# Ledger of designs, part 11: VH-VL binders against Jasmonate-induced protein homolog

Target 1, 185 residues: Jasmonate-induced protein homolog, of Atriplex canescens (Fourwing saltbush) (Calligonum canescens) (p42764)
Amino acid sequence: MASTQAMGMTEQQKKSVDEMVEKATNMGVNVQAQNSAVVSMINQTNVSMTFNENHNWSGSVVGTGYPKSIPTKQSRQFIHQGDAKDGSQGAVVYYGSNANGEPCGWLLAWCAPTNVTPTKPNRVYVDCGAQSKFDTISWDTIKAKLDVGPATTNFTDVDTETTIAAGVTSTGSFASVGAAFGLST
Key: E = the ipSAE of ESMFold2; O = the ipSAE of ESMFold2 at other seeds; V2 = 0.75 times the mean of E and O plus 0.25 times the DockQ between their complexes.

## First folded at step 5 (VH-VL)

Design b1 (framework fv_axatilimab; at its last look DockQ between E and O 0.04; V2 from the best seeds 0.00; counts 0 for: pae O 14.5 > 2, placed apart)
Fold by ESMFold2, look of step 6:
Structure b1 (fold): chain C 185 residues (1-185), chain A 124 residues (1-124), chain B 107 residues (1-107)
Amino acid sequence: as target 1 above (185 residues)
Amino acid sequence: EVTLKESGPALVKPTQTLTLTCTFSGFSLSTRGVGVGWIRQPPGKALEWLANIYWDDDKYYNPSLKNRLTISKDTSKNQVVLTMTNMDPVDTATYYCAHRRSYYDSSGYYFDYWGQGTMVTVSS
Amino acid sequence: DIQMTQSPSSLSASVGDRVTITCLASQDIYNYLAWYQQKPGKAPKLLIYAASSLQSGVPSRFSGSGSGTDYTLTISSLQPEDFATYYCQQANSFPLTFGGGTKVEIK
């Protein structure tokens, strides 16, 4: 069987993404974030996830940086400060394991323009699967997909039974990105 | 400034339910990202985490005590309440409430301000 | 659950000594590690968070280091007010867990 997005987000994925968007919004409001993406990620797998890699097309992480781990059933956040011209555009990869103990990866990418318009909207892209899938990432390929991507998306890898969902919204002067890293049970 | 103060009975009989109240000032549980935790310390022993509650009503309990613990908040009174059922002499300890450090500058679960503690003795 | 093993359980030292206290976690905690100071009859006080970040108002003679499973609190020149019990705490995941404590006593 092939890895496909057979249907839209499940009700549980929608709830989890909405909760993560709310946590990101709360954080961004509290620190008075401007021209940035505030990102909240929840680990819905059965093992801790570890940070592997990031990529920046514009902007950079601030504060204590990217969370080094995301414990099982818990969330972590970071703020990615945008450039004046192109806003915040970046990606992160976290590693973990599926239910069978196989090494897996989850990729979240976002685009949060300095000024959101109908032709320059907030966007997300997601991917997941075997860890080896992420040994040779083409960031140009990811960017091309991100640049035509939606504000809400999901992906399920049939072979590893991993799944990921994400959404992004604007809240005043910053974007709130929420993501759920999980298993398709 | 941030302050917390624990209140409740100093003496409890075995099998009874303990109710402790944390009254605080200098922050509000309506403030996003804010939380309060409970930690206990038996005389001469190490610290043991009991439970956390957050502004959005997320709750976390020590699994070894989960069936005995309930945590709740009253935002309008600046209070957090912990109840612990079926008390036993081994539960004799000083009980602390503590303010959880904000997650926006670090994702870790740290306690930056503590109450003075209240001693609870469980004895026949 | 992540177990925290703190060593030594006690030590005797003189004013001016360099003191080191170690904590070992049963698994990687990714620098989510706190150090607390506790004096008799008082509540704990946060000294270090995120393994090496100094809490506001804490003297610079306190420092934290380490990564992975191994973490260290150092007091570079012990002062009279530093005689206390010190606890580490993993702050990575629930349930939150503390080390057994290290009592620093006057020699």
Scores: ipSAE 0.007, ipTM 0.601, lowest interface PAE 9.4, mean pLDDT 89
Fold by ESMFold2-Fast, scan of step 5:
Structure b1 (fold): chain C 185 residues (1-185), chain A 124 residues (1-124), chain B 107 residues (1-107)
Amino acid sequence: as target 1 above (185 residues)
Amino acid sequence: EVTLKESGPALVKPTQTLTLTCTFSGFSLSTRGVGVGWIRQPPGKALEWLANIYWDDDKYYNPSLKNRLTISKDTSKNQVVLTMTNMDPVDTATYYCAHRRSYYDSSGYYFDYWGQGTMVTVSS
Amino acid sequence: DIQMTQSPSSLSASVGDRVTITCLASQDIYNYLAWYQQKPGKAPKLLIYAASSLQSGVPSRFSGSGSGTDYTLTISSLQPEDFATYYCQQANSFPLTFGGGTKVEIK
């Protein structure tokens, strides 16, 4: 499996993303996933996170659906089955709180083409901050940012002291997406 | 209103190349999430998918026929062209072109509007 | 390639009957399935997409259900205009493949 490390990630974020990518890969192999994004998320905050919303540009979640909650310091997974032409392209938003108990949100978006090429690579886009940041989401704006996104990325919101890091890599006939929702402390 | 119409020869001799044109209106093949496909149906038999072309010029071919098929588009003319080489009597069929649309909110591409079909007979 | 097997290949029914047609995929297709209706001498018409979504303009007596490898098209109360051949089609992977068709004919 290739590392999903990128410039700007801390060593701990790289480790967490790589561990989540590995969990996604193991799940994908176990269920014989094809043309899908297998996503593993870890909640590194001090409280449980709850699913707020999703968006599909291509494909849809399958199986048991999006995890309704991610307990503190635990990981949860889902499978997003891709369209044959455009693959798996979607986003999820989870809500929780920062170290000060303020309501915060974490957004993970991914693009996993059916056939990865240099002009159609795997991509991720992340964002986090105050919950109010996600009161009204411009999905067109998120898509535009995702369309030029790297295979590994991170973001820190200084104001809320929240962080998010993510990576995506192809494993056989599916993509493994790993994400860490956290605090900058 | 979306409309598509196939045109091409009604009769083709064995070993010749078939060229079919799909002329459409009511949509643009430059619009994200749009494609056009070709499907054929031999008399009294099932539907068989041949090829798709999309807004981003992605092309997909049925592997069983890939070495014989070429699909192209002319967005300015609202046309998609399919060529099929080395025609054989077993290729006698009604050929359809159809609009493909992506349902971005949760689903994939489906053939939601079809042309009337054009009958192609392959015989000497 | 994903093989799509329809059953039955034909059935006889009367107006008012409940008709169920089955489509089996050789592997999981994750609800990327469409149902088409074709009347003699006409092009196919999309009835159902994404396994269970009714195409606009299609009567509510048509419904789709299923998941994984097993899908069904149901006509709750067959009407005279419903005598036709029905095809399923998977859109999960290329090549796109159709079932062999089910002819619904008058009893």
Scores: ipSAE 0.421, ipTM 0.793, lowest interface PAE 3.0, mean pLDDT 91
Fold by ESMFold2 at other seeds, look of step 6:
Structure b1 (fold): chain C 185 residues (1-185), chain A 124 residues (1-124), chain B 107 residues (1-107)
Amino acid sequence: as target 1 above (185 residues)
Amino acid sequence: EVTLKESGPALVKPTQTLTLTCTFSGFSLSTRGVGVGWIRQPPGKALEWLANIYWDDDKYYNPSLKNRLTISKDTSKNQVVLTMTNMDPVDTATYYCAHRRSYYDSSGYYFDYWGQGTMVTVSS
Amino acid sequence: DIQMTQSPSSLSASVGDRVTITCLASQDIYNYLAWYQQKPGKAPKLLIYAASSLQSGVPSRFSGSGSGTDYTLTISSLQPEDFATYYCQQANSFPLTFGGGTKVEIK
């Protein structure tokens, strides 16, 4: 009776995340980003996604801010400038719908330390599911998971059939974060 | 097997517009992470990057030539097209199209498969 | 723009020699560096990417090293098929730029 859950990123998710990391890298290089996270997100669902909220543990978004929408099958980017001590640490939540038209949410969090070391690596955390899951977010709980999390990760919500994957790499002076917001069907 | 081939005129007159087509096989520009670039080489001289186009239609141009270059793709034909306006004798070169190295291998902008090149001479 | 300076512009060597070609970037390129081999009348061929990673099918006598702004291509024992022109390319930022080339000739 148990539902199957993904153990790790599928080949398709890995390709999508790596494409978004490349896009973030290109952007960061073009603007000479420093001490920042350059974030690229692709909407692999069937409807446009809309920005819901952000959270900052350190640093803040710069330039034109967070993309207000991500059209279906398209990507959008932003730059999150870190502070001197703790770098760039933040999260975003986007809303959309699953294949049944039910409201859903996708959460991406990242940690890009000012100086990446083996004990202070780049990290990501992801979550997705019914939109109501994001009505009451415990940012302390997410931070605790982020602080022990990996550089690449994914999550699939069986009930809504939504999925999310993300990865982060260091590209010298900045971190490149890529994420794929999708459906498991 | 990844292959690319350039086609277009061998001779153009000054001020004319050059149109080059890159026809490829063994990959698709519908595949995420895939890109195609154009590089030229004047006879006996070094390589010069011109433009890249990616699967998501992102385009990058050499700024020294930006207002003269247009790059586009036709995924149904497995083609990338480069146009270069206002040709001048200094633009005489062999023009190459090249496959962008897979993102899964590296995040840098490397060209792992090249066409044989097509020589374009600009002369009145 | 990131300027790439190759040295030497040409060299003469014998089969069996150890050959070293250097490439200097005008700023840090974080190991985003490729080496290409080009024979007369042929397209360039990728040898090394990410400064030191050997492309599939390239003989192990080729190696790349360096970091920051200073990069080196080494051919440990030159073979007859290695007489060619070699180019470095920074792959870190647009516009992509190539070195001026190093022609390796038979002595």
Scores: ipSAE 0.007, ipTM 0.485, lowest interface PAE 14.5, mean pLDDT 88
ESMFold2 (binder alone), look of step 6: mean pLDDT 92; pTM 0.947

Design b2 (framework fv_axatilimab)
Fold by ESMFold2-Fast, scan of step 5:
Structure b2 (fold): chain C 185 residues (1-185), chain A 122 residues (1-122), chain B 107 residues (1-107)
Amino acid sequence: as target 1 above (185 residues)
Amino acid sequence: EVTLKESGPALVKPTQTLTLTCTFSGFSLSTSGMGVGWIRQPPGKALEWLANIYWDDDKYYNPSLKNRLTISKDTSKNQVVLTMTNMDPVDTATYYCAHRLGEYSSGWFDPWGQGTMVTVSS
Amino acid sequence: DIQMTQSPSSLSASVGDRVTITCLASQGIYNYLAWYQQKPGKAPKLLIYAASSLQSGVPSRFSGSGSGTDYTLTISSLQPEDFATYYCQQYNSYPLTFGGGTKVEIK
């Protein structure tokens, strides 16, 4: 088990999520349980990470949009507003570098259904590795993997020494999605 | 080509139950992302959404019609059935069924059936 | 419920005119908005989904714009076949709700 596997969201991430929700509410954004996801990403790598790509299966980003960068050892958040039937289902890819300076990518996908049931639970899927892995993404393949995914997961790519951990939970007001983009050290 | 067609009675008496059937082709309600909705339009008035049913048997109803509506599907017959109890003259309208297009998106409809006019009168 | 207020309720226009129809939601709907065209005696036809995405086969003179609570349908150069009633619909929250309609009549 890597040190990141049992970590969950940090206390600082939880505080940042609360601040994001408050600011969004003040701007007139309605954050609703199982209809929206508040996503928090922490960069545990040694360099700044840059937003590369998103995909929406259900819903879209709102408010200030996707963070364009995540500085090293800091977290950034966004709100993804789901549609009425399928909720919030999306993915993001961030680029950065591993310990050896090799270009790498981190992919987070989440599913926060509008009506969470045992057969339609909250799910996450994660992947990381060489940046070239994400040059051509089969979103249908990612969706198929997400659709059978757990509510918490982690993955380590041995070749690039990169790791990613993520989880999703319903808070009663929104679905909280947390992810840590990191290195296996 | 996706097509839908509504069928049911043209005339209903007050207090009776209305049963409408939507028969469709070109898709299956066993296919992920597929759904069918019912919408009505009283003469000269706006569109009003009634109910949706989806591939996973999830059902949604307009709360303003408070337990008067039941929606069900028969995937082997490619049919969706809407039942509405305690009909009143104000329920006189053209009733449409429509396909939900797009995987993992909801709420817009295309294509629509031709509509069936239901008159509620004594 | 999310109330959709459509304006104007009717307008008269000539072929070649630029026509603008507005739709106001009682709360934010995050671009989960569709526009439909309905000709007399016919079923509605989808024109635009996700506030600004043009449905395949719909002429490019139709466009949608807006965000938050305020949305607009524009017909850049009205054609004879465009005389119809137009409806907006939000799909952010159940129940799904439609605007009151805008009738575009020949002048």
Scores: ipSAE 0.007, ipTM 0.565, lowest interface PAE 9.6, mean pLDDT 86

Design b3 (from a5 with heavy chain Y104W; framework fv_axatilimab)
Fold by ESMFold2-Fast, scan of step 5:
Structure b3 (fold): chain C 185 residues (1-185), chain A 122 residues (1-122), chain B 107 residues (1-107)
Amino acid sequence: as target 1 above (185 residues)
Amino acid sequence: EVTLKESGPALVKPTQTLTLTCTFSGFSLSTRGVGVGWIRQPPGKALEWLANIYWDDDKYYNPSLKNRLTISKDTSKNQVVLTMTNMDPVDTATYYCAHRLGEWSSGWFDPWGQGTMVTVSS
Amino acid sequence: DIQMTQSPSSLSASVGDRVTITCLASQDIYNYLAWYQQKPGKAPKLLIYAASSLQSGVPSRFSGSGSGTDYTLTISSLQPEDFATYYCQQANSFPLTFGGGTKVEIK
């Protein structure tokens, strides 16, 4: 992703997000994706992560669906197909553990309009922390944050020492979303 | 309750411009996610989508109609207007306006207006 | 443009019959498919959206299934009020396109 828009990211997070975006792009061109968000996620934690929840504002997952697990230090991908007007807008939540074995969650939300313009750009929103943070999610609140979000972002929860970084870019026919779910130490 | 009703001329001569108005109630075109579409049906034939307009003034047109279509909205009057130039006898059809079902994520047409029959004949 | 092909163009059935209508898209439409019912002289009525979601107020005897390019509308036990023409519609890309229709007639 763009370095100037990835302020606050570590060099490792920038590399991880860029690698995931590239992996999403390669998948999308291979399947000739259109009006889709092709998403690649890497688990940089010390344990396997498990799919917990998704939300669709526009579009839905296709193919084999959301990966049910992401093994430690591995990546998984999915395709989220958008509708003609609104494109692909959705979110996923994965559960895992931090370095101390405490239950934690990571949330990735994206907005990939069918027609990207300066007033309707690609956006991401991320959040992470204690698993209890995601017991009751206000999707309206997440949507409001996503709607003003940048194309590249990161967040660190100091209490749980968890991190998440993500970026989205358009390839002309689909959007590539890359995300890194990790720990701050 | 959401309702829509089409109005316009019943008879149009070849080369004339058709103007149809959709008047609706029960929703506002200023509400995010809302849209209105126009669909036509020639007698005994299938449905054909013509154009959509949305809350953010995005407009989409059927490219097969060679730039003959213009869609606009007047949010204060609860109206959507469709204009079609250079009418031809093959354009004889019932014209419907319909509400885009779905609140942000997708749009399907429900409910529909009753339709207005337009005959193009010399 | 995405072409929508319905089969059959017409069928004859009796009350109580199980009726199936198919819709084939010329390319993957990712479940962005709706089914409409139209009675003579009336506007179409939405029955099913997103391939399988039943619209509020529509009887449970109507169901939709399918994925990719192949979709089916099923009426599990045909009622007298179900004799009508049925249309599929894709919303995956502009222009939005409808199938040619399937007329369900009394046997």
Scores: ipSAE 0.319, ipTM 0.744, lowest interface PAE 3.1, mean pLDDT 90

Design b4 (from a5 with heavy chain S105D, light chain A91Y F94Y; framework fv_axatilimab)
Fold by ESMFold2-Fast, scan of step 5:
Structure b4 (fold): chain C 185 residues (1-185), chain A 122 residues (1-122), chain B 107 residues (1-107)
Amino acid sequence: as target 1 above (185 residues)
Amino acid sequence: EVTLKESGPALVKPTQTLTLTCTFSGFSLSTRGVGVGWIRQPPGKALEWLANIYWDDDKYYNPSLKNRLTISKDTSKNQVVLTMTNMDPVDTATYYCAHRLGEYDSGWFDPWGQGTMVTVSS
Amino acid sequence: DIQMTQSPSSLSASVGDRVTITCLASQDIYNYLAWYQQKPGKAPKLLIYAASSLQSGVPSRFSGSGSGTDYTLTISSLQPEDFATYYCQQYNSYPLTFGGGTKVEIK
């Protein structure tokens, strides 16, 4: 265990991401979502998390909007309607705290193209750490990383002992995104 | 017509807790997408956002004051209450409550209450 | 936190003048910007939201423009009732932050 950043997703993270993808899928089916990313997030920290900001590369949030808070150990969902040409590409940042009560942030970015192909796949990018890390975000840098990102990913920040995992899967006419915001302790 | 009015003490002693009530009409805090915020303004100075509360009881606080602030609502009475602990002379300001409408990316305030002046002095 | 720098802090203008007030954000706020007017002894009143959308009931001489980090409020022909302090506010991220204000003094 020399470095938590070098480790893959934990079994708990894998199960949490899978559960969130399932919740997103169920929501999308129930509302008959089309050309959308349906996103489900679980807060596995010890305190409530609060919505801080979002970014849209293509598409926009619909319905009730982004959840303003995610209570501890609970999940929240939203729908991001894709642009006809480029689909749903966006990001959200939530703030909370780590096990030591220090302010921390979690960032989830996704890309769900209108037409998924091997060259244009569904992809996610994640980041987490001290809240100050998100005081000034280079969205162009995030986009560059997202554009070559995998369908499933995780990151652990050793300094703050925070972790994040996410996955995305096509479900008929929409994409299901699942994410787990947590602590490595 | 949407209206809001602040009420509370005009004078507070240092170290005491301030309690302000916002009473409103023309909207319900049970309606999806609505919220109420508190903003203050020291004499001759700029506006400073303090806290927001929303229809689903979601709360946001200014981090510089978070440990001193509590916001709550009573939907049946059309009231939002802000409490601020450990008052100091630098907290002397006009305190406003204001209506916010729309989705989560909507952070503008309209309309505002008339404001209530709070002086912190011995 | 996003810092909002408003300029100038004060200006003196005559009736009929074109007045421009600038608001600079420390990072991109994606047009999530509002402008408020505050007359002496009164609560602020919303003028513009989403950087350029005029609030109903606000005179057409008020307009907002800009994108990214640089935004402006313009009064095309200043009227006596426009004597006031003007504030910008970003709502891209929490905490919500206001500019320092611009006091428009009419001569």
Scores: ipSAE 0.006, ipTM 0.480, lowest interface PAE 14.2, mean pLDDT 87

Design b5 (from a1 with heavy chain Y104W, light chain S30Y Y94W; framework fv_axatilimab)
Fold by ESMFold2-Fast, scan of step 5:
Structure b5 (fold): chain C 185 residues (1-185), chain A 124 residues (1-124), chain B 107 residues (1-107)
Amino acid sequence: as target 1 above (185 residues)
Amino acid sequence: EVTLKESGPALVKPTQTLTLTCTFSGFSLSTSGMGVGWIRQPPGKALEWLANIYWDDDKYYNPSLKNRLTISKDTSKNQVVLTMTNMDPVDTATYYCAHRRSYWDSSGYYFDYWGQGTMVTVSS
Amino acid sequence: DIQMTQSPSSLSASVGDRVTITCLASQGIYNYLAWYQQKPGKAPKLLIYAASSLQSGVPSRFSGSGSGTDYTLTISSLQPEDFATYYCQQYNSWPLTFGGGTKVEIK
């Protein structure tokens, strides 16, 4: 939404991204090829969140894989290595609960092309709400929405009082993708 | 079924320009994710990638061949054309065109179907 | 550029043998590696992509493994039609680069 200020990564998230890049590089993972995305997710809800699902349109997760859980008020990171032309394009879904203890889900999709241009920009798409919303996902529908998405976005689901904000930026060495999974209350 | 076929001159004189055409069927370069590459192989030697072109007209060239290469497409004819300037006897090789996988494949950028190749000899 | 080094340059084997070919990248390539088979006078044929995924129609005796910089193509029980030259190719970074090839010859 235009009426909401774009989310920025916290200082702790930025430090965690730097530490993950250093660790991955020391393990022989090439994050400097300009087709890597380092994704940082912060859980701003009151309970731990758990990994449910991912989808890859271009590239795949590397290193230690998707974080299985994100503790409340903490961030977790992963590296997604894209192909040489289309870069990193993927999505993750995490499950948790809203303020009322109702099962909810948060979906982050990103597009970080290897060569970012005005015609091929960095993009994100986000969604959140009741967990049942994510029981059957049309990945083609998500991709269509992602393909016209902005570089920074947010969404609030009024019924569940959940919110999600995300952005993607190029660092010259890799794409930095940040997301905040939260509550509107 | 994806098929590709190279065509062009079998003999080229030193300093001349080589023009090769790849004609294909079973896919379209109007389809998102589709691309065609050119690879060459000198007699008894290894494969060398030359250039790729994609549905969105993105072009990639092997830097070691400098500005000698131009790749273009004619989507309506199902053709990709490679031009290589200032031919030298060391450019004698079999030239292949090949199809890439769809953009939806998270693995990307390998050559899944190849043309039969066309031999180009550079001599006076 | 990423250099791809194949070992050995050639090997001799008999039908039924287990054959192993290695490919070393000069830097990490994240499993963005393909293997091709080329018979004399013929175009290369894709065998494996993403380091370990079999192309449709390729016999299960072919397998790929490895990570980081070090990758292997294995033929578990060599057949007469497998005598060919094999090439690895990285597609992690531009320019795309191929290994020097490994010729598998009959004993």
Scores: ipSAE 0.007, ipTM 0.544, lowest interface PAE 11.2, mean pLDDT 85

Design b6 (from a5 with heavy chain L101Y S105D W108Y P111Y, light chain A91Y; framework fv_axatilimab)
Fold by ESMFold2-Fast, scan of step 5:
Structure b6 (fold): chain C 185 residues (1-185), chain A 122 residues (1-122), chain B 107 residues (1-107)
Amino acid sequence: as target 1 above (185 residues)
Amino acid sequence: EVTLKESGPALVKPTQTLTLTCTFSGFSLSTRGVGVGWIRQPPGKALEWLANIYWDDDKYYNPSLKNRLTISKDTSKNQVVLTMTNMDPVDTATYYCAHRYGEYDSGYFDYWGQGTMVTVSS
Amino acid sequence: DIQMTQSPSSLSASVGDRVTITCLASQDIYNYLAWYQQKPGKAPKLLIYAASSLQSGVPSRFSGSGSGTDYTLTISSLQPEDFATYYCQQYNSFPLTFGGGTKVEIK
């Protein structure tokens, strides 16, 4: 059951974030704004993952949008631009398969306030499991869980043997959000 | 349902301090996502944002007005107070307080007070 | 600071006309844009938020569009009560900034 699991961003993801920031700057996106988030997702499963759904509480995706797919063992990035006060608050759901070939989903939600304080901290919430878990999502329920979430977290669904780890950190110029979508086998 | 009303002096002498009070009803500044802002408009000119205060006591000021502005709230009285020091004739304007929208969109103003005209003259 | 340039500064129109007002931001504001209507002697009234979302109680003849740096307010069929000054406002970053206003006058 020895799966690699990161509580924060991997070295591969850190390099990918740097590359995304450079590309976004070349496209005219101001990632130095205090209300931007650069989100990096690594697929640690055995198959490609496909974008299913997003939700925005504050902010919206910019540039080239959400990656349509994340190939196995690769990372993909997007930039999410928030408003001045509330910052970047959003969620994404990707679908794939577990080790047994059963359809599974991974959900990442993040809150990256423009001004991080002890009462307004960086937060993440994660969930994973059978794809059917995500057929109908209560975004109000997810938001309630996100609002009391930590800056780093992980979760393992024993039934599907899927795992997810995520973290959010402030860089002074933007927020970095990292997530690893994986298997516990 | 939401109402706001500005109060304060109509006339201020140069170098004096202006104090304006916004009294509101139909919402609470203890509610997550709620804020109140101050905006002014000189006669015949455009709107200029001055300051915002939020449910969590976060305060934001227009940097062009430097160290002249202070915003505070009294949640129990349903009031927000703006103080502006060292008044000058160019500060003559109608001053508005306004409610900001919702939990997750924090910078636009959905309900405005009627405004109070402040003239700065000797 | 993000500068908001509004054009035209004034226009003359007749009842029934389609009126378009433009707002240009000095940098991307990612749809964090509101439109306000102000009549003489009165406070501004919110018409549109998030670039294209119509405020409750505002007539459907008002619409907002645009993205990035370029935004427009459209009045599909001007009514007598629509003669007013219109302002755009960005809320992507502090300080919050307004456009210079567009005065819509009766022809």
Scores: ipSAE 0.041, ipTM 0.629, lowest interface PAE 6.3, mean pLDDT 87

